VHH binders against q8kes1. Designs and how they scored, part 3

Target 1, 126 residues: q8kes1
Amino acid sequence: MNLKVKGARDVFEYMKGRIPDETKEHLFVLFLSTKNQILRHETITIGTLTASLIHPREIFKAAIRESAHSIILVHNHPSGDVQPSNADKQVTSILKKAGDLLQIELLDHVIVGNNDWFSFRDHALL

## First folded at step 1 (VHH)

Design e08 (framework vhh_8emy_2)
Fold by ESMFold2-Fast, scan of step 1:
Structure e08 (fold): chain B 126 residues (1-126), chain A 120 residues (1-120)
Amino acid sequence: as target 1 above (126 residues)
Amino acid sequence: QVQLQESGGGLVQPGSSLRLSCAASGFTFSDYAMHWVRQAPGKGPEWVSSISDSGYSTNYATSVKGRFSISRDNPSKTLYLQMNSLRPEDSAVYYCATLYEGDWSYLDYRGQGTQVTVSS
């Protein structure tokens, strides 16, 4: 079944049980159809996220390969604190600009915790 | 006001082909992604296919992938669905639809649809 995403809550629910090792940071990309259905997700990085090590080509190569209309970034914090770091904000800015250039919109960046999430879009950070 | 007008359906034999059209008006067609949705009697709506505003990206439901092809002609404001190798389970009313700008929710602007019946 392809889940239709109406907002960050749906992204959070989709990611429940799909994080392989919750003691480490994981950056995922969700590939969406034009109807906002999740076509697939892919793990981009495992381990501590730093903006200088994130390359838009890795994420958008996968999006182009999947013929995605748009993408959503998802990433976990092992601490459970869903507030974005400065590195999270820098990564989001870089990928939003790349998506705008390639016409594959970055719809949101969702940070997932145990029972909580943070949406960049809902907080006007995207 | 968004208006969508579907056409091209009919009664065909299994294995046949049909091409559906959707004429759009009341919005800047080239700025919006477009979708095909179908609904069989007594069943809920099923998403079939989507195409980006430029036509560069397309997506298909697993049940139709490889058999159906979505395309658009932005100058004429028309959306198409080429349906090949039709099966009885493809029988449904087909609607074209668009998502509202800036909305994460699926907002379906439909015409009356076009009936496709595949039977022998």
Scores: ipSAE 0.000, ipTM 0.119, lowest interface PAE 14.2, mean pLDDT 79

Design e09 (framework vhh_8emy_2)
Fold by ESMFold2-Fast, scan of step 1:
Structure e09 (fold): chain B 126 residues (1-126), chain A 121 residues (1-121)
Amino acid sequence: as target 1 above (126 residues)
Amino acid sequence: QVQLQESGGGLVQPGSSLRLSCAASGFTFSNYAMHWVRQAPGKGPEWVSSISWSGDSTNYATSVKGRFSISRDNPSKTLYLQMNSLRPEDSAVYYCAAEVYDILTGYEDYRGQGTQVTVSS
């Protein structure tokens, strides 16, 4: 069923049980409809997140293929510390700019810990 | 749909304290950062304070740091601003504010009706 996203908690709940190996860092993209329903998600990277491993072209190509209106970034911190790293902030900046250019808005970036989450949008970091 | 309703303002003397409240409804309050903004007559709006969704992080404008304290109660969907050592320059209408996700338009800015705080001898 397509879940409507009203905030970061909905993203956190959606990702529960959907991370294949919580001992590793994963970056996901959620593709959303015009009504902010999750159409699907894709794993973009597995392993330590660095800005050099993020290819906006590939992410937005997938968004266009999915007929997404907007996207949300999600990644996990195996440590359980949901505070964003410098790499997390850099990746967010790159994808925000790409989304603005392509008219596919990056609505949020949510970092998922073991029992907690961090939203870039909720903390005015987007 | 999103509603923010402030209360607790009034007329007080310099050095007094006031506690403002903001009752939120129509959105998942516990998922969003909340803000206090004030506007004095003839001036533009001034950001006063912010609190993260969990209450773990707070920020304050330099002008109020050390005197004001922002807090929230997620179960009751209420935002608070404890204002101590009030000064005449704190006189303004105080607004509760949030940037809330709207299904059709994405994120939108919301403010309440405001509550008047007057600090005067």
Scores: ipSAE 0.000, ipTM 0.139, lowest interface PAE 16.3, mean pLDDT 82

Design e10 (framework vhh_8emy_2)
Fold by ESMFold2-Fast, scan of step 1:
Structure e10 (fold): chain B 126 residues (1-126), chain A 120 residues (1-120)
Amino acid sequence: as target 1 above (126 residues)
Amino acid sequence: QVQLQESGGGLVQPGSSLRLSCAASGFTFDDYGMHWVRQAPGKGPEWVSSISSSGSYTNYATSVKGRFSISRDNPSKTLYLQMNSLRPEDSAVYYCARGWDSLEYFPDYRGQGTQVTVSS
């Protein structure tokens, strides 16, 4: 059964055991139905903390192909420090506006660590 | 039923301190990040501070950083905001909010907030 996402905790739990290599930064996109059920997830980039930049074109291209109603961005910090960078905040703002224009809402951006997470939505940054 | 109940506001002079509380019920409090939002007369809502579900990570708006401190007590299901060195521009109604529920359930569970007035 497809998991219905009610908040960032559900995103964190879903990603547990689904990160292929915890020593590297990965950017994932979760594709959601109109009822916030996770349809699929996809790895968009793999790289170092400083090299993992989000590309709007690639993200929304994938969302359209999956017929997603909305998306959630997830990335891990190998250090375990889940605080977002200023670049993460700027990119999130750009993607939020792009999603609004395309009518594919960016519901959240979740940074995952070993024992905690950071949700842009939970911190009113989305 | 999800419910958030704010308290601790009042009328104080500039430079004073206040501690706000938010009592949560109807959900598993320690599964959710929490935040404080304020709204001053004639202005839109302003995010003030957030805390992760575990309490390990906190964030603050630039305007309050160094003066305000957010904390939570998960066993008692209570969120706190310690406000020090209060300024007239901190005057607002303060609301607590739970993550993604803020839009979906706001009409059902958010109370009137707690009024903070900083004036002579």
Scores: ipSAE 0.012, ipTM 0.241, lowest interface PAE 8.8, mean pLDDT 78

Design g01 (framework vhh_gefurulimab)
Fold by ESMFold2-Fast, scan of step 1:
Structure g01 (fold): chain B 126 residues (1-126), chain A 122 residues (1-122)
Amino acid sequence: as target 1 above (126 residues)
Amino acid sequence: EVQLVESGGGLVKPGGSLRLSCAASGRTFSDYAAAWFRQAPGKEREFVSAISWSGSTTYADSVKGRFTISRDNAKNSLYLQMNSLRAEDTAVYYCAADLYWEGSYTDEYDYWGQGTLVTVSS
């Protein structure tokens, strides 16, 4: 049964219990079908997020292999503060541009906290 | 999070026209897929029309050619222009939105307004 995501709340709910160590920053990518069903997710980085550690080629290589229509980025802030950092914004910009060129849309970037989340799309940052 | 408020409902005679508005608050509405649904007395909520974040539109067969959905991103608003109104168009009209889902025919939308009553009566 594939889970369909309609907005950032669904992404937040999906990620509950799927972050192995909440004391560390994790960046995940969710691969989505044309019906916005989660096909798979993959851990991209663990530890402090920097733009230099993000390789669009590897992320989109995986998306192509999964026959993904679109992707969603998800990461946690161990502090619980869901406001995006400059590194978060840079990573989002890089992947949005790559997705546009490859026609695999970066649908959203969701930062997850304990009982809160931040959606880049909901805040017009995509 | 987006909050939706409908307006423009009222009493109109058969054959008349009415324009409904849905105002989104908090954030720009341009990144949302949005839809109009209606619920007539004693009936289930039914799909009326949808517009994707890219501007593609879909209409229920019962309203094709009579209703037009549109959005104004500068005003953060969604509209439903209703022409050639019939008694069977009498319903509470609801605005709905999803951040990711484009033009869903189902009532599975995450964000809903409170509704605005449209009465078509002679």
Scores: ipSAE 0.081, ipTM 0.481, lowest interface PAE 4.2, mean pLDDT 84

Design g02 (framework vhh_gefurulimab)
Fold by ESMFold2-Fast, scan of step 1:
Structure g02 (fold): chain B 126 residues (1-126), chain A 122 residues (1-122)
Amino acid sequence: as target 1 above (126 residues)
Amino acid sequence: EVQLVESGGGLVKPGGSLRLSCAASGFTFSDYAAAWFRQAPGKEREFVSAISGSGSTTYADSVKGRFTISRDNAKNSLYLQMNSLRAEDTAVYYCAAEFGYDLWSPEQYDYWGQGTLVTVSS
């Protein structure tokens, strides 16, 4: 059964225990149905996030293959500080614009820490 | 506990106007997304309008240009200004708060008022 996510807390809970090495920064994409059920997740990068490592075509190619209606970005900060970096904001902007064009909405970007999270949507950054 | 109480419904003629209010207790609207839904006799609840925590507004196509959603954080109230009312706007109007990623679906909302009746007829 696919898990339905209502908001960033559900995304945080889903990712809990699904990060292979919490000492490293990971970027994930969640693929969602029209009912906001998680169809699948996929690791995009491991290591320090930079905009040059992000290829929108590959992310949206995967979304199309999964028949996703929308996507959510998730990444962890091993430090536990969930405040977004400038690179996080740049990546989010690029993918939001690509999703708007392709009509596969970037619904949120959630940064996960140890017991806290940050939602770009909840802070009007998306 | 969270409570939402709607007011401002009534009987109006086509082309008339009404302003609905929703008063909140147990939380503040400035912290949460909020919406108006309506339910006509024999129909499902349908989305009317929403306002996000950041103040972005969204409207159903059927009400775009006629209805305006707003909130007053000092009064902890949500409003729906309804202009150019039509017979098909007749419904019980509900205030709802704290929606997730899908603002269109009633089941995405955690808090609901009891509703206020709006009747548009001659």
Scores: ipSAE 0.095, ipTM 0.459, lowest interface PAE 3.1, mean pLDDT 84

Design g03 (framework vhh_gefurulimab)
Fold by ESMFold2-Fast, scan of step 1:
Structure g03 (fold): chain B 126 residues (1-126), chain A 121 residues (1-121)
Amino acid sequence: as target 1 above (126 residues)
Amino acid sequence: EVQLVESGGGLVKPGGSLRLSCAASGFTFDDYAAAWFRQAPGKEREFVSAITWSGDTTYADSVKGRFTISRDNAKNSLYLQMNSLRAEDTAVYYCAADRSYFLTEESYDYWGQGTLVTVSS
């Protein structure tokens, strides 16, 4: 059954056990319905995240294909430090602007660690 | 810590207008979905309106077209503009907030103390 998500804790719980190799950094996109359900997630990149490697067209092409109402970005830090890097902030800014233009909102960016997470929205960074 | 304080309640005649405000401290509304609820004398607390952090709104059928919810994140405030007031709108109005991505009608983590609105001729 598709899971309804209320906030960042639900995103963290959903991603538990769904990261293929936690020793590597992965960027995922979660596609959400108008009924607040996770329709699917997709791996966008594997390896160190840099702003130059992220293209909005690739992410929003997938969102359009899935008929997503909104998206959530998730990535893991293998170090366990969930504080966002400057690259994380740049990627978030770019995708927020693209989502606003295309009317597919970026609801949040959640960085997941082993037993904790960081929500851009909860810290007014989105 | 987190607090919500309502203001703007009062006595108004049927057909009149009133604007309620809710000021937040200990957090910013940029991080929260927010809502107005009301409780009329002798009745259960009921949902009135909600707004997401991105500005999407929803309204109870009884208030659609008459009430408008809005937020001003720079002033860290939530508002309810009430027009064409009726006697049945008489209630204590409560501000509520939650870290929800989406609008909810029943589940909120933070609540204000309430402000009384009386609609009487």
Scores: ipSAE 0.089, ipTM 0.489, lowest interface PAE 3.6, mean pLDDT 83

Design g04 (framework vhh_gefurulimab)
Fold by ESMFold2-Fast, scan of step 1:
Formats: structure tokens, C-alpha cells, sequence
Structure g04 (fold): chain B 126 residues (1-126), chain A 122 residues (1-122)
């Protein structure tokens, strides 16, 4: 049964218990259907996030393989502070541009904490 | 569970202004996207404007530059400032809340007010 995400809270709830080691930063991609149902998620990186570690072709290759209509980025901050870093913003900008060109929308980027989250879309950062 | 109540509708002349308010009760609505929709007699409910929980806004082309959506999460309130009103703005205006990503479609929203009538007539 595929879960439908209606907003960043649903993304946060989906990721609860799915982060293998919360002491480390993880970047995930969620692949979504035309109805915003989660088809699958995939771990992209583990460890400190930098733009040099992000390869749009690999992310969108996976999205094409999954027949995804759109994607959502999710990552955690081990500090628990959900405010985005400059690296988070740079990564988001790179993937948004790639998605626009390939017509696979980057619908949101959600930073998850223990009991809270931050949505790039909700803050006009997408 | 969210209850939404609109206010501020009324009769106004073309070129006039109105400010609509929507008050949420029953639960905190600060985590929700919120929107204004309108429905004229014999027509489908149409999108007017939306605002995310963080304050990102979207407007229908027909109202862009004339209407301003805003929210006050501390007061669980949503507002629509309507300027330069036209006869074609006459409709029942509904506030809506949901966890949708700036949705343009009525079916995407979970909670609706009962509506407030805006009549623009000379």
C-alpha cells in the first residue's frame, strides 16, 4: 500500500524510525507518483552534506527507473536543529534546476528533527 | 480536527475593498496550508489564493496584484485583503485548510468553512 503525502508533516511521519543512525546526517530521496504516493525511498548519502557529493544524474536516473512523477528530498541534522545550512540550500538549488529540465519536479526538501521539521516549500525556498 | 469560520463579507461597489478573515478553532492550524476559494452561482468552486504554513503565497491570475493573502499563526487566523474589486469577484468565499503543498484544487483540502458572501455591484 503506497502512502500519500499531503505536506511536510506526512514526510516527517514517514521518515520516523527509518533513519538508521540519527547521530549521522543522511540524505534520502522519496519517489512519488502523480497522486503524490510514495513509491520508494532511497538513501543518497551518509555523512556531512556537501554539494560536491550530490550527482543529479544518479538521483534522476533512480527517479526514471522508479517511474517517479516527482521527488522529495529529506535529510536529518544530528544536532536536532532543523534550520537549513548554506550547503542544504545549494544542494536544493542544484536538484531543483535539474528536475525542472528533466520534468521530474523537486516537490520539497524536508529537514527532519526529533519532534519537528523544516520544509523548503513552506518557506518559499523552492 | 479543525473548524473554520469566515467573516468580513458584504456588499461593495466596483473599485472598493473588503478584508475577509478566517478563524480556526478546535485545534492549532499553524501546521496547515490554508487557502481561499470562491464559488459563483452555477459555477465550480475555484482557487483564489493559498499560503503555506511558512508563508509562501500563490495567487490565481485573475486576482494577482489586487488580493493579498496573509496569516497569523499565533492567532490561528487567515486573511484575504481584496482591493480593486470587480463585478466578476462576486461569489461565496471559503477558507480551507489542509496539509497539501500549495494546492490549487479544492479536492486537496480537508477542512472548509461555511463561506461568506461577497457581492460587488453598483
Amino acid sequence: as target 1 above (126 residues)
Amino acid sequence: EVQLVESGGGLVKPGGSLRLSCAASGRTFSSYAAAWFRQAPGKEREFVSAISSGGSTTYADSVKGRFTISRDNAKNSLYLQMNSLRAEDTAVYYCAAGEWYDSLFPSEYDYWGQGTLVTVSS
Scores: ipSAE 0.023, ipTM 0.335, lowest interface PAE 5.0, mean pLDDT 83

Design g05 (framework vhh_gefurulimab)
Fold by ESMFold2-Fast, scan of step 1:
Structure g05 (fold): chain B 126 residues (1-126), chain A 123 residues (1-123)
Amino acid sequence: as target 1 above (126 residues)
Amino acid sequence: EVQLVESGGGLVKPGGSLRLSCAASGFTFSSYAAAWFRQAPGKEREFVSAIYSGGSTTYADSVKGRFTISRDNAKNSLYLQMNSLRAEDTAVYYCAATDLWEYSGTLPDYDYWGQGTLVTVSS
């Protein structure tokens, strides 16, 4: 399925029904084509997000293997509060820098709630 | 207050060149896709070119190879370098911005618009 995403709302809608356990925090990466079609998504972590759990090498290895043009980070907050934590910001900074070096852009980081979302890009945090 | 202000329009002869600028303020320009649209007398607004925050670009078939879109996020500015201008390029040129990652060519996709700058190509 090559679903095309145009912004954070499309990412939010794509993730509906794709989070296995809403009571746990999940971090996903979406791999996108040059036309912003979702090629694949992968779960990176399950449980409380910390920068120490993030390995850019493995994420971008997968992106290269998928011939991804760009990536999007997505995660949920079980609390329903879509405001980013300091750990969320650290993870975003690490992956943005890695993407810039490898020329595989981190297009956005979207925090998904029940019927709302937060886009790092829309809030100048990316 | 969101503002997009175009400049650089003017009268130019066929085959000439012109550079348009658009100054953005009141929002985080670097996070937005930006585009140029134009409206010729008696016609609807049409897409010209778009550039995304990551730097990828798209062009209407009528301007491919002649126009180049670029941005300078440090200056909150969008540019359109127009070469080999033709009489049919005569139009009011509008700067537009959207929080979407990808251009679709559809006017409803763009939330923010400038007031326009007139480009006249005549002998």
Scores: ipSAE 0.019, ipTM 0.252, lowest interface PAE 5.3, mean pLDDT 83

Design g06 (framework vhh_gefurulimab)
Fold by ESMFold2-Fast, scan of step 1:
Structure g06 (fold): chain B 126 residues (1-126), chain A 124 residues (1-124)
Amino acid sequence: as target 1 above (126 residues)
Amino acid sequence: EVQLVESGGGLVKPGGSLRLSCAASGFTFSDYYAAWFRQAPGKEREFVSAISWSGSTTYADSVKGRFTISRDNAKNSLYLQMNSLRAEDTAVYYCAARTYVTGGYSTPDEYDYWGQGTLVTVSS
């Protein structure tokens, strides 16, 4: 059954057990339907996140192929500290602008820890 | 800490008016959809009105034309102007907020943040 996400808690719960190696940073994208059901997720990067390594074209090409209405970004911090870095904020800004242009909304960016999460949407960082 | 705090409830006579306020703190209210719900004595919790982050409004049929929902994002506040009050409007009124809105504004379980409620009594 496709999971409908109501907010960042649902994203955090979906990602539990789906991070292959929690000792490394992973950036994921979740593709959502018009009803905010998760259609699929995809790993974008593994290893330290930097804005210069993120290419919106690849992410939104996949979103278009999946017929996604919107997307959510998820990544983990191996330290367990869910506070966003400057690189996290830069990546979010780049992808929000690309989504606005292509009319595929970036609904949120969720940083997941072991038992906690941080939502960019909850903190007006989107 | 995310909080919603209602105020403005009280005792009012039928035909009277009352304005409820909800103050949001601990999050950026302007990015959230917000709603008023009420729980009347002996009844289930029911939807009253909702407002999108950009100001689009929705009303329950029972309050259309009598109640007006509004928000002030600069003040992190939500309001409900209640006119032509009736005995059946007697209830505890709750402020609620949510993100990721795609529809279903009238379902309480779709809202993650709730206030403590404020009592409105309409009695002659």
Scores: ipSAE 0.020, ipTM 0.212, lowest interface PAE 6.0, mean pLDDT 83

Design g07 (framework vhh_gefurulimab)
Fold by ESMFold2-Fast, scan of step 1:
Structure g07 (fold): chain B 126 residues (1-126), chain A 125 residues (1-125)
Amino acid sequence: as target 1 above (126 residues)
Amino acid sequence: EVQLVESGGGLVKPGGSLRLSCAASGFTFSSYAAAWFRQAPGKEREFVSAISSGGSTTYADSVKGRFTISRDNAKNSLYLQMNSLRAEDTAVYYCAAKRYSLTGGHYEASDYDYWGQGTLVTVSS
């Protein structure tokens, strides 16, 4: 049963209950079809997110293997504060440029908290 | 029938404060992103602030630290608290709402589905 993503709320609802350990920061990638249906998701990193630990190769290798048309990045803040850090913004910029080059668009980056989310696209940061 | 109705505009001196309200009806407001835009005489409509359906906020650089956007979904209402008002804040302020979209930005007035009639804010000595 594939969920069609219309926006960040759908991403938040999809991830609800799918984070294995909410005490840790996780970076996930969602792989989307041409119709924006979620094909699969994958955990890319676990632990404190830093720009130096995130490489486009790791994310886009998975996207290519899945034959994704586009991707959405999701990560959680264990604090519940959904505002993006400078590291979050730097990672997003790097991955947007890589996606543009590889023609696998980064549609959004969603930070999920307990009952709220932050969308980079909704805030024109993507 | 979809409606957005603004209120709270008026005359205020520089350094003063106003709180604008927008009442939504005829649609499920809680499912929509909402924004404030303004238009000064002889100028184009410009983005002021937006709030997502989940409550995340964005501000134009000219109003950061002075204005606060908020919403109350139980009351189908959007608010803009305006502090430290300046003469250049003088404009008609519009409430707007849109469905979230992966293809559209929130800064473009053309991306908004529903609009109010506007409320005039005049900042003068």
Scores: ipSAE 0.008, ipTM 0.186, lowest interface PAE 8.9, mean pLDDT 82

Design g08 (framework vhh_gefurulimab)
Fold by ESMFold2-Fast, scan of step 1:
Structure g08 (fold): chain B 126 residues (1-126), chain A 123 residues (1-123)
Amino acid sequence: as target 1 above (126 residues)
Amino acid sequence: EVQLVESGGGLVKPGGSLRLSCAASGRTFSDYAAAWFRQAPGKEREFVSAISYSGSTTYADSVKGRFTISRDNAKNSLYLQMNSLRAEDTAVYYCAADSPWLDEYLSGSYDYWGQGTLVTVSS
């Protein structure tokens, strides 16, 4: 305790073994300290991700409660295809704007497959 | 410090092909994120394509199906194969790479940028 993340590879390693049912899509938020240590993570949604299910108020309320300095979004694709959907991009845009306004930065969005990952940050999509 | 040098730009006719290369010195591209951006005259810099730490690729909608990003770790080079070129692809193309050495989580921007190579698509 607590693990420090330096990039998407560390996020992928952290999530390995922490997804309860990999046959279902899960969206998680990771709460990070000023030193980029993972304070905890929280499940936001289970099942197919849509932008209409994302409520920035609830996510950032949790971040404030956790005393998080920043957040990272993580979700899995049961298909193993880590390419982002249009819904993934919309969710990321909404939360980036909210984080900028509240000064709790969305550092990254990482899509996790079985043995592969995709980082929005690495692909300039954030 | 890492230095990136692009090459392969030039004048090409619509429907033609070009392959851009980006050579890195001071480090390898192995296990790092890298990307191509472009900037057309009078416009903002825009994302073109990226390859992640794991080798996953993504493309801007405007180039998807026409462009292919790849890297060759043995040659320490990043490539962009551009097919079915259009006049709208005319731009200076920039290579960008992420730093593996930063102690802090990366801020959402690429750490290293090349000087760019000009691609002109014109009849």
Scores: ipSAE 0.015, ipTM 0.287, lowest interface PAE 6.7, mean pLDDT 80

Design g09 (framework vhh_gefurulimab)
Fold by ESMFold2-Fast, scan of step 1:
Structure g09 (fold): chain B 126 residues (1-126), chain A 121 residues (1-121)
Amino acid sequence: as target 1 above (126 residues)
Amino acid sequence: EVQLVESGGGLVKPGGSLRLSCAASGFTFSEYAAAWFRQAPGKEREFVSAISWGGSTTYADSVKGRFTISRDNAKNSLYLQMNSLRAEDTAVYYCAADYYDSSGYWLFDYWGQGTLVTVSS
């Protein structure tokens, strides 16, 4: 059965073991079906996340290629501190707006640590 | 037809414990997310705890370390073990579940009627 995600813990569990180098910050996008099943994930950036380096085209080009109904953003903090930075919040705001316009909803943004996570949706930031 | 029925609510003193149960018919908890929500008088409904398709659990910060969510797949039942209860835990507690192939990230399609928990001296 394809993995269905109902919340941020399912996203965290899916990403566990799938981060190639935990000493570096990675931004991933998860592509979801209409039933919120993970179709695939893709690495969008590697290295320190800054709003100036993230463009909606990069993420939504991949979503369109995958015929995704919606997306979830995931990134790791090598420090293990899952609290969002200002850059994380700016990126989330830009991509939520782009998704609304393109009709490919950004369902959540999950920051993953070693044994914990932070969900923008769980904290009403999305 | 999916039906959820909560039980186990009651009056308990601060520091006490209570176990809530939710029995399901027409739905299998083992395959998808199930959750507990609560609503205090005059407040909006808030998330308490969830268990995912794979058995992973999530807790609201206010209850983390005090409450434990679990499932018994043989009995098709969901439980919430509530320890170290506080006056602020007073609320009607609701069981919620996502039926197979139903929609929604953090959207639960089926809800029970609720069970009242009162924490008072």
Scores: ipSAE 0.040, ipTM 0.372, lowest interface PAE 4.7, mean pLDDT 81

Design g10 (framework vhh_gefurulimab)
Fold by ESMFold2-Fast, scan of step 1:
Structure g10 (fold): chain B 126 residues (1-126), chain A 122 residues (1-122)
Amino acid sequence: as target 1 above (126 residues)
Amino acid sequence: EVQLVESGGGLVKPGGSLRLSCAASGFTFSSYAAAWFRQAPGKEREFVSAISGSGSTTYADSVKGRFTISRDNAKNSLYLQMNSLRAEDTAVYYCARDFWSGYEYDLPFDYWGQGTLVTVSS
């Protein structure tokens, strides 16, 4: 069954064990139903995150294809430090604006570590 | 059930100060972001300030440097310290939960407070 996420902790728990190589930075998108159930997740990038590698049209094309109501961004820091970088903030801004335009909300961006996480939403950065 | 009760509003002269309080009940206050909004006569509600569950704060440009938001999770209370008040700060002030919360994605932004009136006049 599709898992329902109520907040960043549920996103963290969902991603636990789903990162193929913890030694590399991965950016994922979660596609959510109107009831915040995870319909699917998709890997966007592997390796050092840069805003120039993020293509909102492809992400939201996939969201539309999945009939997603909203999306959540997730990525890991191999260091375990969950504090966001400037690139993380820039990527978040780009996708938030695209989602607002297309009426597919970016609900959150969660950075996952080993036993902790950082939620942009919880820190009023989204 | 969820309830937010504002207090501390009143009449103050320009340049004066007020401290608003919001008493929360019916939910685990520490788990939610909380915010202050205001509504002047004939206008829509506008954002004033927010504080996350973790204590991170943000402010509207119009109040930055003059207002300070804080919370006391042990007392289930939210506060807004308002300094250097101006005529344009005149509004009913509302406290709200879940504005930028990371804890619940599907909760509506319900304003449970009745509001507290702040009038800044000479």
Scores: ipSAE 0.014, ipTM 0.307, lowest interface PAE 8.3, mean pLDDT 81

